# Designs tried in a protein design chat: VHH binders against o26223. Part 63

Target 1, 191 residues: o26223
Amino acid sequence: MKLLWTSQHIKVTVHIDGKVSKMDVLEAIKTRRSIRKYQDREVPEELIDKILDAAMCGPSAVDERPWHFIVVRNREMLEKIPEVHPYGAMVKDAPVAIIVCCDSSLEKIPGFWVQDCSIASQNILLAAHSLGLGAVWTGVYPLEDRVEGIRRLFSIPEHVIPFSVIPLGYPAENPGTRDLFDPDRIHLEKW

## First folded at step 3 (VHH)

Design d66 (framework vhh_lunsekimig_d3)
Fold by ESMFold2-Fast, scan of step 3:
Structure d66 (fold): chain B 191 residues (1-191), chain A 120 residues (1-120)
Amino acid sequence: as target 1 above (191 residues)
Amino acid sequence: EVQLVESGGGVVQPGGSLRLSCAASGFTVSSNYLYWYRQAAGIERELIASIYSGGSTNYVDSVKGRFTISRDNSENTMYLQMNSLRAEDTGLYYCARVKIYYSSGYRDYWGQGTLVTVSS
């Protein structure tokens, strides 16, 4: 075998490190925070597979499931993302990022792909949190310059629309939880 | 750790049969895409047979009807039954697992290979 193949093989045999405590769904939703600081520590490929599996389990309008994902681990490529995404500076410090995309050829109902890709993005954030990782959603669509910048960097074809860039890794910060419940936003029977 | 160990190669006459085995460890054969490749001296490795997680199989035209890929989940082993062997079937036979990671990527894992010689 080539040395490159041998190195890839050895890395993939690394098991999930540490214990991941179970949390119930409400706990996961309420305690998830945007994480922008990451440990200098690789995320195992098996955890990325679990996150992507969860991403694809979201509801989709007319079951169109238009999402595609690009997983970026290459340091040079991660370092180029801030050049086309002004608020993506943290991506260069992440061990991995997932780019959520819409394949417009899979669209069955006009415009709902935005909701589909939003659901996939949120599932990535929740799944990462449940696995002991931290992540943050950085917006791409509908900002035309960011869409075209990301497309150019990753050779994304014209019929595919980059939607979000989500860096993730083991968290190096703990911002605590937020209490956001506001009963004034709840209206009974009518506005 | 993922390991694949081939066995069952040997010397056989044209028209004869051999069964190759591929013993797997570090993963289960029932949950993966599994392939047999063949490499003749000076020729690139070619995919000759595959079995998917759901049990469907595919073969290159030159071996269709003669070779059968299978797996035994209880033994965690994949097989290649080779019948009606021809001189051109001579080569090193490798088993491989294709593990798909990420939406756009995959990794191949190879065994060490087992030599099959068809001598007329």
Scores: ipSAE 0.000, ipTM 0.106, lowest interface PAE 17.5, mean pLDDT 82

Design d67 (framework vhh_7nfr_2)
Fold by ESMFold2-Fast, scan of step 3:
Structure d67 (fold): chain B 191 residues (1-191), chain A 120 residues (1-120)
Amino acid sequence: as target 1 above (191 residues)
Amino acid sequence: QVQLQESGGGLVQPGGSLRLSCAASGFTFSNYWMSWVRQAPGEGREWVSSINSGGSSTYYADSVKGRFTIARDNVKNTLYLLMDSLKSDDTAVYYCARVKVYYGSYFDYWGQGTQVTVSS
């Protein structure tokens, strides 16, 4: 029976997250940075639940919603990720990682699952930032060796494609925000 | 016309062995990674094993590692799965699949499947 645990969990989540309510959407988008250095501090399960809820709220082509998520907290498993992902060295130092996956059997329009899982990945990054965490998107798809390595490491069925690995934690670095607005890339009415 | 045709499935006792074959035609077999994928009754598809184009690198699901061996013969255009120490949990339809990782699904062509039943 887990009904009592579920009710208590929801109440604890609301109580803890009441402290992180001041960032508006535009501020979150503009100030989010890739974070690759993390404190040796545990991320509460309640915050991961909020991040995954946000990830599933993204738009998807013909509402196919092909995304699945693996939450990895086991340090031995996190330490194996750099063996199959050369640019994932920071993952071993993170307290948790989310593997964004696409169930190809849910695909309704060919090729749009990539955009769908990109949207889910970005929502994870924004939600993490809004909750005071840092995260970074490390690419898996479309690199065959990384896809196959992550599949083998986490026993992912073939109809499910690992898309990205996103380590998360409380940030141990504070990179400055980026000023990326370029009016030369905006064309009115015609090119 | 790309075709993949599996054979070698059947009924076997727990602890027994089977060898599955997949005959490939309609493409240059030696240029592609190949995989075995299975589907148990009422379950989703589960990746079992993959082999690179030249046959030098093999990968296995944790559930079959040490019991199954994937191999290929690029002269005969044939993929193999040698299954030892079979368990009831290995009961599934086994599919041969050609690996594709560019825009879309992980696999682009599938065989019709061959049934493996491990009975007690």
Scores: ipSAE 0.000, ipTM 0.128, lowest interface PAE 16.4, mean pLDDT 83

Design d68 (framework vhh_7aqx_2)
Fold by ESMFold2-Fast, scan of step 3:
Structure d68 (fold): chain B 191 residues (1-191), chain A 122 residues (1-122)
Amino acid sequence: as target 1 above (191 residues)
Amino acid sequence: QVQLQESGGGLVQAGGSLRLSCTTSGRTFSNYAFSWFRQAPGEEREFVGAISSSGGSTDYADSVKGRFTISRDNAKNTFYLQMNSLKTEDTAVYYCAAVKIYYTSGSAYDYWGQGTQVTVSS
């Protein structure tokens, strides 16, 4: 019942898949990996609800929040995604996928919906990881054939743009840690 | 991949209206954000207005807000600048422009039209 406070972050005890996990924000960011292999196990709707709540909490340009989400659990529909998305082969093996969409009627500033939907997509990946799930971002926009294919498959209206397909499940792989910090990419005062 | 052609320019009296059209050729009209710029004699090219790739967002220069409206018609591969309450200071060559990836008033634009003259007489 107590939150453990540390100098610049909090540690929270979270129960994930019956196990206790302790993860701060920096740990979640640094340890998240693309997961493409999933257990043959359903993801509870309560976890999907938490993930979508986190997705909608992202910042957006002038608070336009143009995102909409399609939750796909139907096996036949999941199996059709690789037919219209060549790099989405892993989706057929996932118990669920989330399609991130932009409703263009909600856009308030030109072109920033791409950043808005990118933020929502990343929040899905981080939230999934924090809940003991694995996910991967498969790109749809700006590839016209993929946008059209996903639109037809899920009956998406013309004013709505499918942005990404994110398969999600309990991970069946455990990729190792990576150290990606590169000080040569940091410039002080000038290039 | 996109060619732009302006039309609708001409001579009009102050207080009048003109509608400029920019017709595009290309397979990806819906993926481009579009802008109008203008250049008066002896002045730098200035931003007038823009419309997002989705059509859901528009931006305008302060000098034209409330008077000019930008719109697009994806079925006709055309976008428009409706100019109302024209002033002599609106006299300029008007250019349409397209950008694929991102939009700002200072962006490098991928494609430009040849320009159309608008002259507002007192």
Scores: ipSAE 0.000, ipTM 0.098, lowest interface PAE 19.5, mean pLDDT 81

Design d69 (framework vhh_gefurulimab)
Fold by ESMFold2-Fast, scan of step 3:
Structure d69 (fold): chain B 191 residues (1-191), chain A 120 residues (1-120)
Amino acid sequence: as target 1 above (191 residues)
Amino acid sequence: EVQLVESGGGLVKPGGSLRLSCAASGFTFSRYAAAWFRQAPGKEREFVSAITSGGSTTYADSVKGRFTISRDNAKNSLYLQMNSLRAEDTAVYYCAAVYVTIGSKTYDYWGQGTLVTVSS
C-alpha cells in the first residue's frame, strides 16, 4: 500500500484579484474567453489537479480514455515551445502549460481519439475559467511539424501523439463578453 | 434474435496460423464497429483489434504485425487472421459490436466466444 499526500492538509481558496468568484455551468460556458496574457503569479498545484480531474471526466468513444497529460512549469521548457509552435508565443509568459496527449495503445476505435482529446481540452478550458484562471487552446495535431517538434522537446514516445498545448494562469486581460446566439443556425424538424 | 457467432477456433502449434470468423445476425452489422477481445484462464478480458463501419483498423501492441482484422458487410461477417501464433495467444476469443457514440461505455453485442489453444 502507498499513502499519498492530499490537498486536505492545505486550505485552497480561489481568488480573482482578491475576491472569491463562483459561476454555474452555463455562465462558465458563455463567459469563457481565450486568455493569452497572464499575471506573474503561480497557479497552485491543487488547482491544476482539479482541472485535470475535470479533463478526465469527459466522455470518450467506447470509454477508451486515451488521454495523457504533461504539466510544464519549467520556464526554460515553456520558452522553447514557441520555437516549435509559431502561434504559441504566449506560452513563454504563462506560469504553467498542459500538453494533452493521446496514447494510441489505448485507442479502441480508430480516429475517435481526436474527439476524445478535444473534449479533454475543452474541459481544461472550462475548469480553468470556473476556478478564476485564464487559458487558451493552441493547436498541435494535425500539423505534423508541430507534432514532431513537441514530441522531441518533451521526449514523448512514438506511440503517443501530442494533441494540444494549453497555457494557463491568472488572467491579465479581460476581453469582455460576446453574444453569439444566432437563431438562423437552428432548423426545426428538417434543414 | 440479435446474435454474434464465432467460429474457427482450435488447437494450433506455435508459429502457426488460424482464421476466426464471426457471423452477425438480427441487426444492421454494416453500421456497427466491431472488435475482437480475448480472455485467458484466470485473466481479465483484453482488447485485441477493432474495425470501424468504414474499415479503419486498430490493434493491441501485442498483436500488431501478426493479426489482421477485416469485415465483409455483404456477408455480415467479421474476421481475424492470426499469424505467427504464440503460447501467450491462448485464450477464448470474443466478437463484439458497438454503435459508436462519444458517450459509449460498453459494446452493445457480444458473441459466446471461441477457444484458441497454441501448444506443441
Scores: ipSAE 0.000, ipTM 0.339, lowest interface PAE 14.2, mean pLDDT 86

Design d7 (framework vhh_vobarilizumab_d1)
Fold by ESMFold2-Fast, scan of step 3:
Structure d7 (fold): chain B 191 residues (1-191), chain A 121 residues (1-121)
Amino acid sequence: as target 1 above (191 residues)
Amino acid sequence: EVQLVESGGGLVQPGGSLRLSCAASGFTFSSYAMAWYRQAPGKGRELVAGIYSGGSTSYADSVKGRFTISRDNAKNTLYLQMNSLRPEDTAVYYCARLAPTAYNEQPFDYWGQGTLVTVSS
């Protein structure tokens, strides 16, 4: 515990757009939108590290934590993603993309890796948003053609399953807010 | 076997300059972000400067405009050019490899033995 820590620790400080950004958790959840247009601006490695740290903090079935991540900044590789993922056209214009993968050798209970990787993907989206970045989840699993296309493109081993491709960058669009609360979907005590 | 070996420290007068070097081995140097941090006697460790694999740099406010971090990927070597040195810069300087996952308590997964810099008349 930090309360027992009396000496100066090494600090890693993240700046975004020259400023330290702040956002309440509920605000982040409610205002996060899929962003598909990005500025021609580098995303610092330190922000990617913070996003991936947050991704790994999600709950995982029987604590198996099967996720692995590929960080793609190479323009030629980003430009090839739309060839194997038709709804990934925006990836070629992003400065960076994260591929969320499951290492099936780490599974303790079959099938729950889908929930685990979904949680990691959502944490990437929320963390990116909280840091002033925009991102979008593009689906790979369970579409076999996309799974195999991404696997071949990034030399992913047979026991590892690509789950999602998440391009991210500084947003070049600002979609309006959504009001999604629907009380008719809430049932008290029984259906 | 990851190894980081610092050199270039010494005694220098206020206003002087020193260039620190860090020879890296046992890993693909060009793929990792690297940093310099320092520890003054009786003080905790302070991050001084960082350089990412792509070449972007960051500096502590106390050294901005005076220190320059650089790397030579062909030689697997990290450098810190220290100009306009002040007595407050007196510390052991450490070369460090940044961990892939950022966090406050253990941001480095490997660091060297350190090299002493003393700024005094």
Scores: ipSAE 0.000, ipTM 0.097, lowest interface PAE 18.2, mean pLDDT 82

Design d70 (framework vhh_8pnl_2)
Fold by ESMFold2-Fast, scan of step 3:
Parts: sequence; structure tokens; C-alpha cells
Structure d70 (fold): chain B 191 residues (1-191), chain A 120 residues (1-120)
Amino acid sequence: as target 1 above (191 residues)
Amino acid sequence: QGQLVESGGGLVQPGGSLRLSCADAGRIFSINTMAWYRQAPGKERELVARITYGGSTNYADFVKGRFTISRDNAKSTLYLQMNSLKPEDTAMYYCATVYITYGSDLFDYWGQGTRVTVSA
């Protein structure tokens, strides 16, 4: 049965444990780094809701929006991810992970779901960063063994393709910024 | 923007030990999975060992039990401790940043290498 995690229609003051980021969009893009070490601290549901809302606001090919998301907080399940994903060791140490999936039945143009799910994954990373969280994109698709391992572990149906696993939490590391601007990759008017 | 610089190679007798180091002159090291590769004369480049930022390791079968990969994130330095060296370990050793994009090992940066020669 489907996860039910919305019941907030009562007038409740939601207390956010962490401070919300004041970053503008350019700052968020330029300062986001992959975070693989997390504090032993729960991420509030309200922040996950904001992140998933942002994920679904990305552009998609012919507006097909094929993405589905699995939110994983169960420690036993998080601890099993490294068994099916060799580069997912950090996931077991995260308080929560989001699995980005494609429902192939929603695809209108074959193959563009990869771009759609990449956009959703990047929006999760940026939104998490803007909210004071850290996250990292761990690749699932197109490695068949990882796809099938994640599918079995999370009971994902055959027509749905797990694309990425994104652990997130309050960062326990502070990597430096990167300066990646390369003017030799910019061509004016022509190649 | 950054350069990986390998050091610690040299000439040793069979059964000897060497410790290789890879220093990050920039910011490439800080969050990436790091790897050691080697290329022997007349052979293709092969993976020796990988280590994630968090310290999880993976080794090629031909070095298991003899080589140990480690990293010091505060010093942006990668190490390869090589014990019980064999003539077959003679190669140019390279460090690289590795990221997994769609399940492929991709090399972001590549050093000039450090030479290891194992001979009597």
C-alpha cells in the first residue's frame, strides 16, 4: 500500500528545526556540492515536500512528466542499498533518500525520460542545498544490475525504471566551492 | 583549475614496499571518489583500487591483501600502500578522480603518473 504522509489540514504551526536558506538561484547553483556525510538528525517532512515540489517543476519533453518518487526513511532499507549499488555506501548513513523513477507508461517520446529524470534529480539537489541540506546523486540507470537491484529492494513495478538514488540530510562536511568557468567552451555566433 | 600530482614511485626488489601519494593542487579531490590505475609496458591501463569520500574501498583481484588505498580529505591527499611487490606490479601508476554517471567510471582528472619498477 501507498505511503500516506499528509494529514496537515489541521491548523498546525510547523516548526522547522533547520534555518531555511536565503540563497538566490545563481548562488545555489554555484555553491551546491555533493554531500556524502550527514548529521544524525531527522529531516522534517515539510522540507522533503518542498524539495519534491521543486523536482516536479522541471521542464519535461512534451510535458510528459514521467517522474515518480520514493521517499525512504527506514534505516533497514537504507542499509540494504549498498548491497545493490556499489557507490551508494553513503546512503546507509543518511536520514532519508529519494529514489527518482520513470513511469514508462507516461512517456510520450521514447528515450527523453532520461533527460526528464535528470532534471528532476538536479532540482532535488538544488532545492536541498537552498534549504540548508546536503545531497548527492548516485547513478542507477542505465546499469541493469543496479536498476534490477533497486527495483527488487523497493518493490518497483516492471513498467517503472529507477533512475537515481539521492541521499540527503543536514551536512556533516563543508567542501570548498568550484570555479568551473571555461571561456574556451563558449562560441559566439558560430562554432 | 586543479592538478593531481603523483609521487612515491621508485625501484624496489621483489617483496619490497612503496607508498604512493597523490596530492590535489586544486579542489578536484574534496568530494570525488578517487582511484589508482596502472599501465605496464605494452599493456592496457587497468584499475588497481578505488576509494569513496566516505572511505569505502574496492580492489582489483590481483592486489587484494597486498595493497591498501586510503585518503586524507583534510590534506586532499590519496595514498596507495603497496606491500609484497612482485615484478608484475612494474608499471606507471596514475591517480584519478572518478565519478559515476549512469554507472560508468569516468575520469575527471588524470596525473602524469609515478613509475614503479620491481626488479632484482
Scores: ipSAE 0.000, ipTM 0.103, lowest interface PAE 16.7, mean pLDDT 81

Design d71 (framework vhh_vobarilizumab_d1)
Fold by ESMFold2-Fast, scan of step 3:
Structure d71 (fold): chain B 191 residues (1-191), chain A 120 residues (1-120)
Amino acid sequence: as target 1 above (191 residues)
Amino acid sequence: EVQLVESGGGLVQPGGSLRLSCAASGSIFSINAMAWYRQAPGKGRELVAGITSGGSTSYADSVKGRFTISRDNAKNTLYLQMNSLRPEDTAVYYCARIYVTTSGPYFDYWGQGTLVTVSS
């Protein structure tokens, strides 16, 4: 990464992996897709830190911020996730996964932790995409068998609820984009 | 919740020197570019110097050759060595994190500042 200061009215241009990114927020939102195939490349810890920083920037009910994150890089642990998550087969092939958890002791308004953790999960997906990575949200909560399976695998305390498992890596597929805009779902002034 | 604490400011004569320090929280310091800003009385904040996580530096034209920015990632500390100080350098100096995205840099601003006064 290289920063360039260009004048007395200082402008900063950032190069990521030697290239200037043109992806704005709307483009990132519209072009993000679930990625389930990953290159055999390690994801630098610095990128994971940036993604987790973005995850924690989400709005949270009464600023309770109940999220905790487990970063899993250990191949043996990643390979055990499909045993307790039937649709998590791709996790074993990812270089890293993030488990989004709720610490219920931090919850100030009952039930809103689900929305808080959903926001954190989406921010992880968007941040990963913006940094040139691919990721997919695999659901854990509210399926009790998956919740308990993940809890046991990662020694998660009873007061902490695993919410999602998000494998990520450099993409080995490009599924293309979808046009999902549906004006029939927009009502002006009233239903 | 990132804490940036500036120190090292004070009163100094023209031509004097000061070294500012900025103590920062953990891993967020090592992965991000850092910068020094200043705000003189009645003026907006201006960027003084920047340094990437790898140590590459940049300076505003007004301070080139006089100021040196550096970092110690092991100590999570940012420094600004200010030499040949002038009355126009009088300002509150702030350290800030530069949060980098693929769409460009975003400047986060968390320090409360340290006052530098250059006067006889």
Scores: ipSAE 0.000, ipTM 0.105, lowest interface PAE 18.6, mean pLDDT 81

Design d72 (framework vhh_lunsekimig_d3)
Fold by ESMFold2-Fast, scan of step 3:
Formats: structure tokens, C-alpha cells, sequence
Structure d72 (fold): chain B 191 residues (1-191), chain A 120 residues (1-120)
């Protein structure tokens, strides 16, 4: 990957596999899809750094920012995730996964860490998409068996709660776009 | 107004035991998750134990197997039973319970703290 700065209105252009891609926020939101098939290609550390930077920029309840992240590249560890997470079969085929965790010592309001970690997880998905990668959110919390399994596998302390496992890589599928706008869900002035 | 009052702190020898209490008023105690925090000198305040409304408990590794958190909803009181105390357990112990409000204030929802000193 190459990063290029241009002009007085500083534009960052990212080169991935010789391609230049730049999408606005609205396009990224509307075209992001869950990706479960990945190319056999390494994801550069610089892209993971950008994704994690974006994850930490999300809003949180009273600015508690309770998130911690585990970056997993080790093949043996990735291959063990499906043993403790039944819906995580695709993780073994990903070049990297991010585990989103809540450090409960940073929690200021009971329960809002779930929303905080959901925001961080969504930002990971959007940032990955904007950088030409594919990812999928696999749920851990609130399923006790998955929480305990992931905690044990990655030596996560008891005061830290694993929230989601997000495998990511260069996409090996293209599910296309979705038209999800439903005006029946919009109410003007009153229900 | 939410009130949390800690008690039970004191000076104890290594290997000794103490039982901390947190008496609560001003909210529906039985419905909230309750927390014990510890503030050691020069170290940021850390969460050491929690107990959910359903009774599920969590502990930091350093106190696991030595400390037991419990709650009595009929008395609006939370407890921390501390066994096999070590010098590193020395600190100011706070209980916490958060009211969900539109404009939350963290300072209004903490107790004053109770000092635990483990000395030789």
C-alpha cells in the first residue's frame, strides 16, 4: 500500500494492488457488505493501524471509550476460534481478525459499553471497506459460552469482556449492493 | 439523591481478612449492577469486582479466589469479603452504582471510600 498527499485541500489517496480508490462516507455506508471469503493475501500493518484509529474515533457514552482491541494474525490461533464460536468458521480462512473488547474498569454507565463497542465494531467494518478490504462482525457478547471461550483462548482478564470477533482481508466475493430504504419506517411529527 | 456509604476498612496484617459493606439509597438497588473500585497511591482507580442484578460476579485476576462480592437486595447493601490480604491490596475502596440519566454526573454516584491498609 502507498499513501499520497495532494494539494492545499489535503486529499489522501490510497493505492492498493495498483488501484486508487476513494469513497465518501455515505457511499461507504451504503455499499459495505459482510464479507466471509478472503483472498490468500497479507493485510499490511499500516491498514490495520488506520482501521483501529478509526475504531477509536467513535462516540461513547459520557466519553468512557471502554474499548480494547486484540489483533490476531497467528494461524493456529485463528484456526481455534471456530471451536469456541460456531458462527466464526470463516475466521480460520482470514489473514487477520480483530477482537473488540470492553475494559469494564473504564465503564461509567452500566450497559452502555455494549453500544460503545457496537460503534467501534461498525467503524472497523466501514474503515475496512473504505480501504478495499472486506470484513464481517461475528457476535460474541452476550452469549456466555462464546464470551468464556474467547476469554480462555486469548487469556483475556475477567474484568475485560470480549464483544465481537471481526475477521478481515481482501475480499474474494462480491455480494453486490442492497436497496434497503423503507419509507414505512419513517414517521413525521408523530408515530 | 443517590447515596453510597462504605464501611469496614481498617488496618490488617498480611494474610488477614476484612469485610467491606456498601449501603445504598436513592435508587432501585435490586435492578442495578454494583461495583467495587480500588485507588492505590499513584495509581489510577481500578475496577476490582462487580455483581449484576442477576447475581453474576466478575473479578480482576489479582483478587480472584481471595475476594468475594455479594449483595443483599432486601437490605440495599453490597459486600466485599477480602481474604488472604497482601500489601498490594492497600488502597481506598469505593463502591459505585450508576443512575442512567439524560445528563449523568459521575461524582454524585460514588461513595466517599473506605481505607484498607495491609501492613507488616
Amino acid sequence: as target 1 above (191 residues)
Amino acid sequence: EVQLVESGGGVVQPGGSLRLSCAASGFTFSRYTLYWYRQAAGIERELIASISSGGSTNYVDSVKGRFTISRDNSENTMYLQMNSLRAEDTGLYYCAAYYVTITPSGKDYWGQGTLVTVSS
Scores: ipSAE 0.000, ipTM 0.079, lowest interface PAE 21.3, mean pLDDT 82

Design d73 (framework vhh_7nfr_2)
Fold by ESMFold2-Fast, scan of step 3:
Structure d73 (fold): chain B 191 residues (1-191), chain A 121 residues (1-121)
Amino acid sequence: as target 1 above (191 residues)
Amino acid sequence: QVQLQESGGGLVQPGGSLRLSCAASGFTFSTYEMSWVRQAPGEGREWVSSISSGGSYTYYADSVKGRFTIARDNVKNTLYLLMDSLKSDDTAVYYCARTIYVSSSGWFDPWGQGTQVTVSS
């Protein structure tokens, strides 16, 4: 039983210093926390590439994979996000943000792109955590004000819907771990 | 400190009406999306309605569309829910909340103390 909780199964290479990191999938899921404070350090593009690769590995309805991603490193652009997203204040302090978008031209089944983009967003958070980075999901869709604000700010075409803005960086905070298992939310056979 | 204080609940007959209010303080109310969420006895939390920061966009759960109206007064820092044609299924504690995706609570942080609505014949 000890091995089920302590084994490392995910291999990742941190390019900057040649470090090899491993994290058990269950440990990554259980220890990931929303991080809103970041060090003043660049995130190597190799790590962003790994995160986006993981994002695109999520399941999607009828394999429609409607996601597109905008990588924002420009400080001026990051500083404008709080003007159109009231809960995005932390983004101006992040070295980079990823905007998860749906290309509606790739949608095969109406409405399922929301679940598809949610899965991609969660994979970004987990991948970032596994690579020693911190990230937080800030919501855009389904709030029309935020969707239109982000669309205009990043020149997103009309057939593409911005879904989430995820700032990320090396963490400058360490929130405590949480034990969220609640057996009262598990029902056997029937409600 | 952020504070949300709900009021206006009570006991009403089916088909009746109530107006809920939420007084907000401790933050810049006019810049935040606001929501109403309810919880019936023995049930989980159910989102009811949301309103954009400027009031131009309103959103409703299918169960309340056409019966409830959400509104806000940014001068008075107050959120409203006008509830018409009340049904027994609307019986719940109603909470005022800021709409936020970044909280461990998911969509909503912080929550108010709630106001009880009971629809009974």
Scores: ipSAE 0.000, ipTM 0.131, lowest interface PAE 15.7, mean pLDDT 82

Design d74 (framework vhh_7aqx_2)
Fold by ESMFold2-Fast, scan of step 3:
Structure d74 (fold): chain B 191 residues (1-191), chain A 122 residues (1-122)
Amino acid sequence: as target 1 above (191 residues)
Amino acid sequence: QVQLQESGGGLVQAGGSLRLSCTTSGLTFSSYTFSWFRQAPGEEREFVGAITWSGGYTDYADSVKGRFTISRDNAKNTFYLQMNSLKTEDTAVYYCAAGTYYVTISPKYDYWGQGTQVTVSS
């Protein structure tokens, strides 16, 4: 891996490759893709436990750790999610989904719970990928209709805010690698 | 204690070839990106080529593209610079370096060799 440092008249080029024989952290981050098609097979509870353990290891503002998680395996409940989340159609086909929630009573700094729950959501995606599963983040907050729909569907109390719905399972698709690195978004010393 | 040791330098005529080796000890070889740099008398140290920790990507300075090839051998904890079609302007002290990648104005190199002289005569 090398950054080609050159004059202002020559384009800067950077390349990063992951480990071929081992999925280290960088490879996991670079190869994780949103997975919306799942095999018809159950995800063991042990893997869900590992994913949730990883989710709770994220940093949070002033260590408030406001996250709560609902694990949904009930087929009838999974099939109802698309009714309150228009872009959650894939959830009905997943063997399990995790709903990431914020308990506002645990909030120490107003507004930072959004970042805390975003971190927890990303950790779920990365942990799932590292364990051979596929997952996708479907947005709930800050869309009021989706927040209230999910709240009603899962009997979530008023002081708890549903943040994201993440279906997961063994992948039934293999999307190609994406090259997302854009050196024009990197500024040296100043804008 | 981490050590990088160059070998294979020497005198060669223009149009000739040399192969440099850098043997490493005291670091986890497979975790590092390896690079070659050179410094001619009175000039600043310049980048020559790099190979990522995976071995899947190599990079070269424009002045050496098509003439030099970098490679690594994880079993031997050694990486190489094959220099072909040498020119008098390739005369320099060649340094091997091991480092981690940072997306800044230059990659961070944690360890450096002591250097090996390459002299290309006309």
Scores: ipSAE 0.000, ipTM 0.095, lowest interface PAE 18.6, mean pLDDT 82

Design d75 (framework vhh_gefurulimab)
Fold by ESMFold2-Fast, scan of step 3:
Structure d75 (fold): chain B 191 residues (1-191), chain A 121 residues (1-121)
Amino acid sequence: as target 1 above (191 residues)
Amino acid sequence: EVQLVESGGGLVKPGGSLRLSCAASGFTFSDYAAAWFRQAPGKEREFVSAITWGGSTTYADSVKGRFTISRDNAKNSLYLQMNSLRAEDTAVYYCAARTVYITSPGQYDYWGQGTLVTVSS
């Protein structure tokens, strides 16, 4: 298991019902949807490596980069996530999940790890979409019961905070796109 | 297996009417924008009409006021009601569906096989 080197040319591709196409950044942002239904099909480790590489490329406050990732493929462990996460029912049906964590020992500026881990989580969602996979962000932090449930389930140390659980796989649904632009939320020069 | 299957084409006299249908299968049609395109013999494919997943419609100037696009998500179907048909409406009509931009013909994700409409006396 190894990540792709920075000098390696990585193609940005998407799979829509088996069709491979190139997706630009704006298209990826506008067409990414939460995917909760997955094909019974393994996700290659090479794609997980690409997704994690993208996750670590996000901007981070004072370049602290406090993120750590747990990759879960074990069916028994995936089936236990809904027991500690009430909105994580779809995780049991995913071939793999990524748990985004903050190592508090790497934090340089208090509180910004939440933003850092949010950026990493969004990059996982966008990278998965660009590679033809579907994913959904299920929230863990700041809900204390979920944080402690996930911590116990995956033997996460006390100085590490589980932030999100992101199941992913080849999509078995296509919810279409959304038009969310609202000009009333844009103020020129003043409120 | 994703499929779009057009039907309802045929021979009609100038001034007549025809209703085209498109049956979608293998995907959740209600989440897609859909469109009709046509291609006359020896000409390039042209846009006819589109409908968003939310029901907003657009029409080419050449058909505006004569054609009406509609959808029935419960039946996974797209329709084109064609009124006041002209000889220049003679073409193979294609159903198309997409998740991104609605009017660019090169960006549609799925296409049907087409149905022939001939307007002739």
Scores: ipSAE 0.000, ipTM 0.071, lowest interface PAE 22.6, mean pLDDT 83

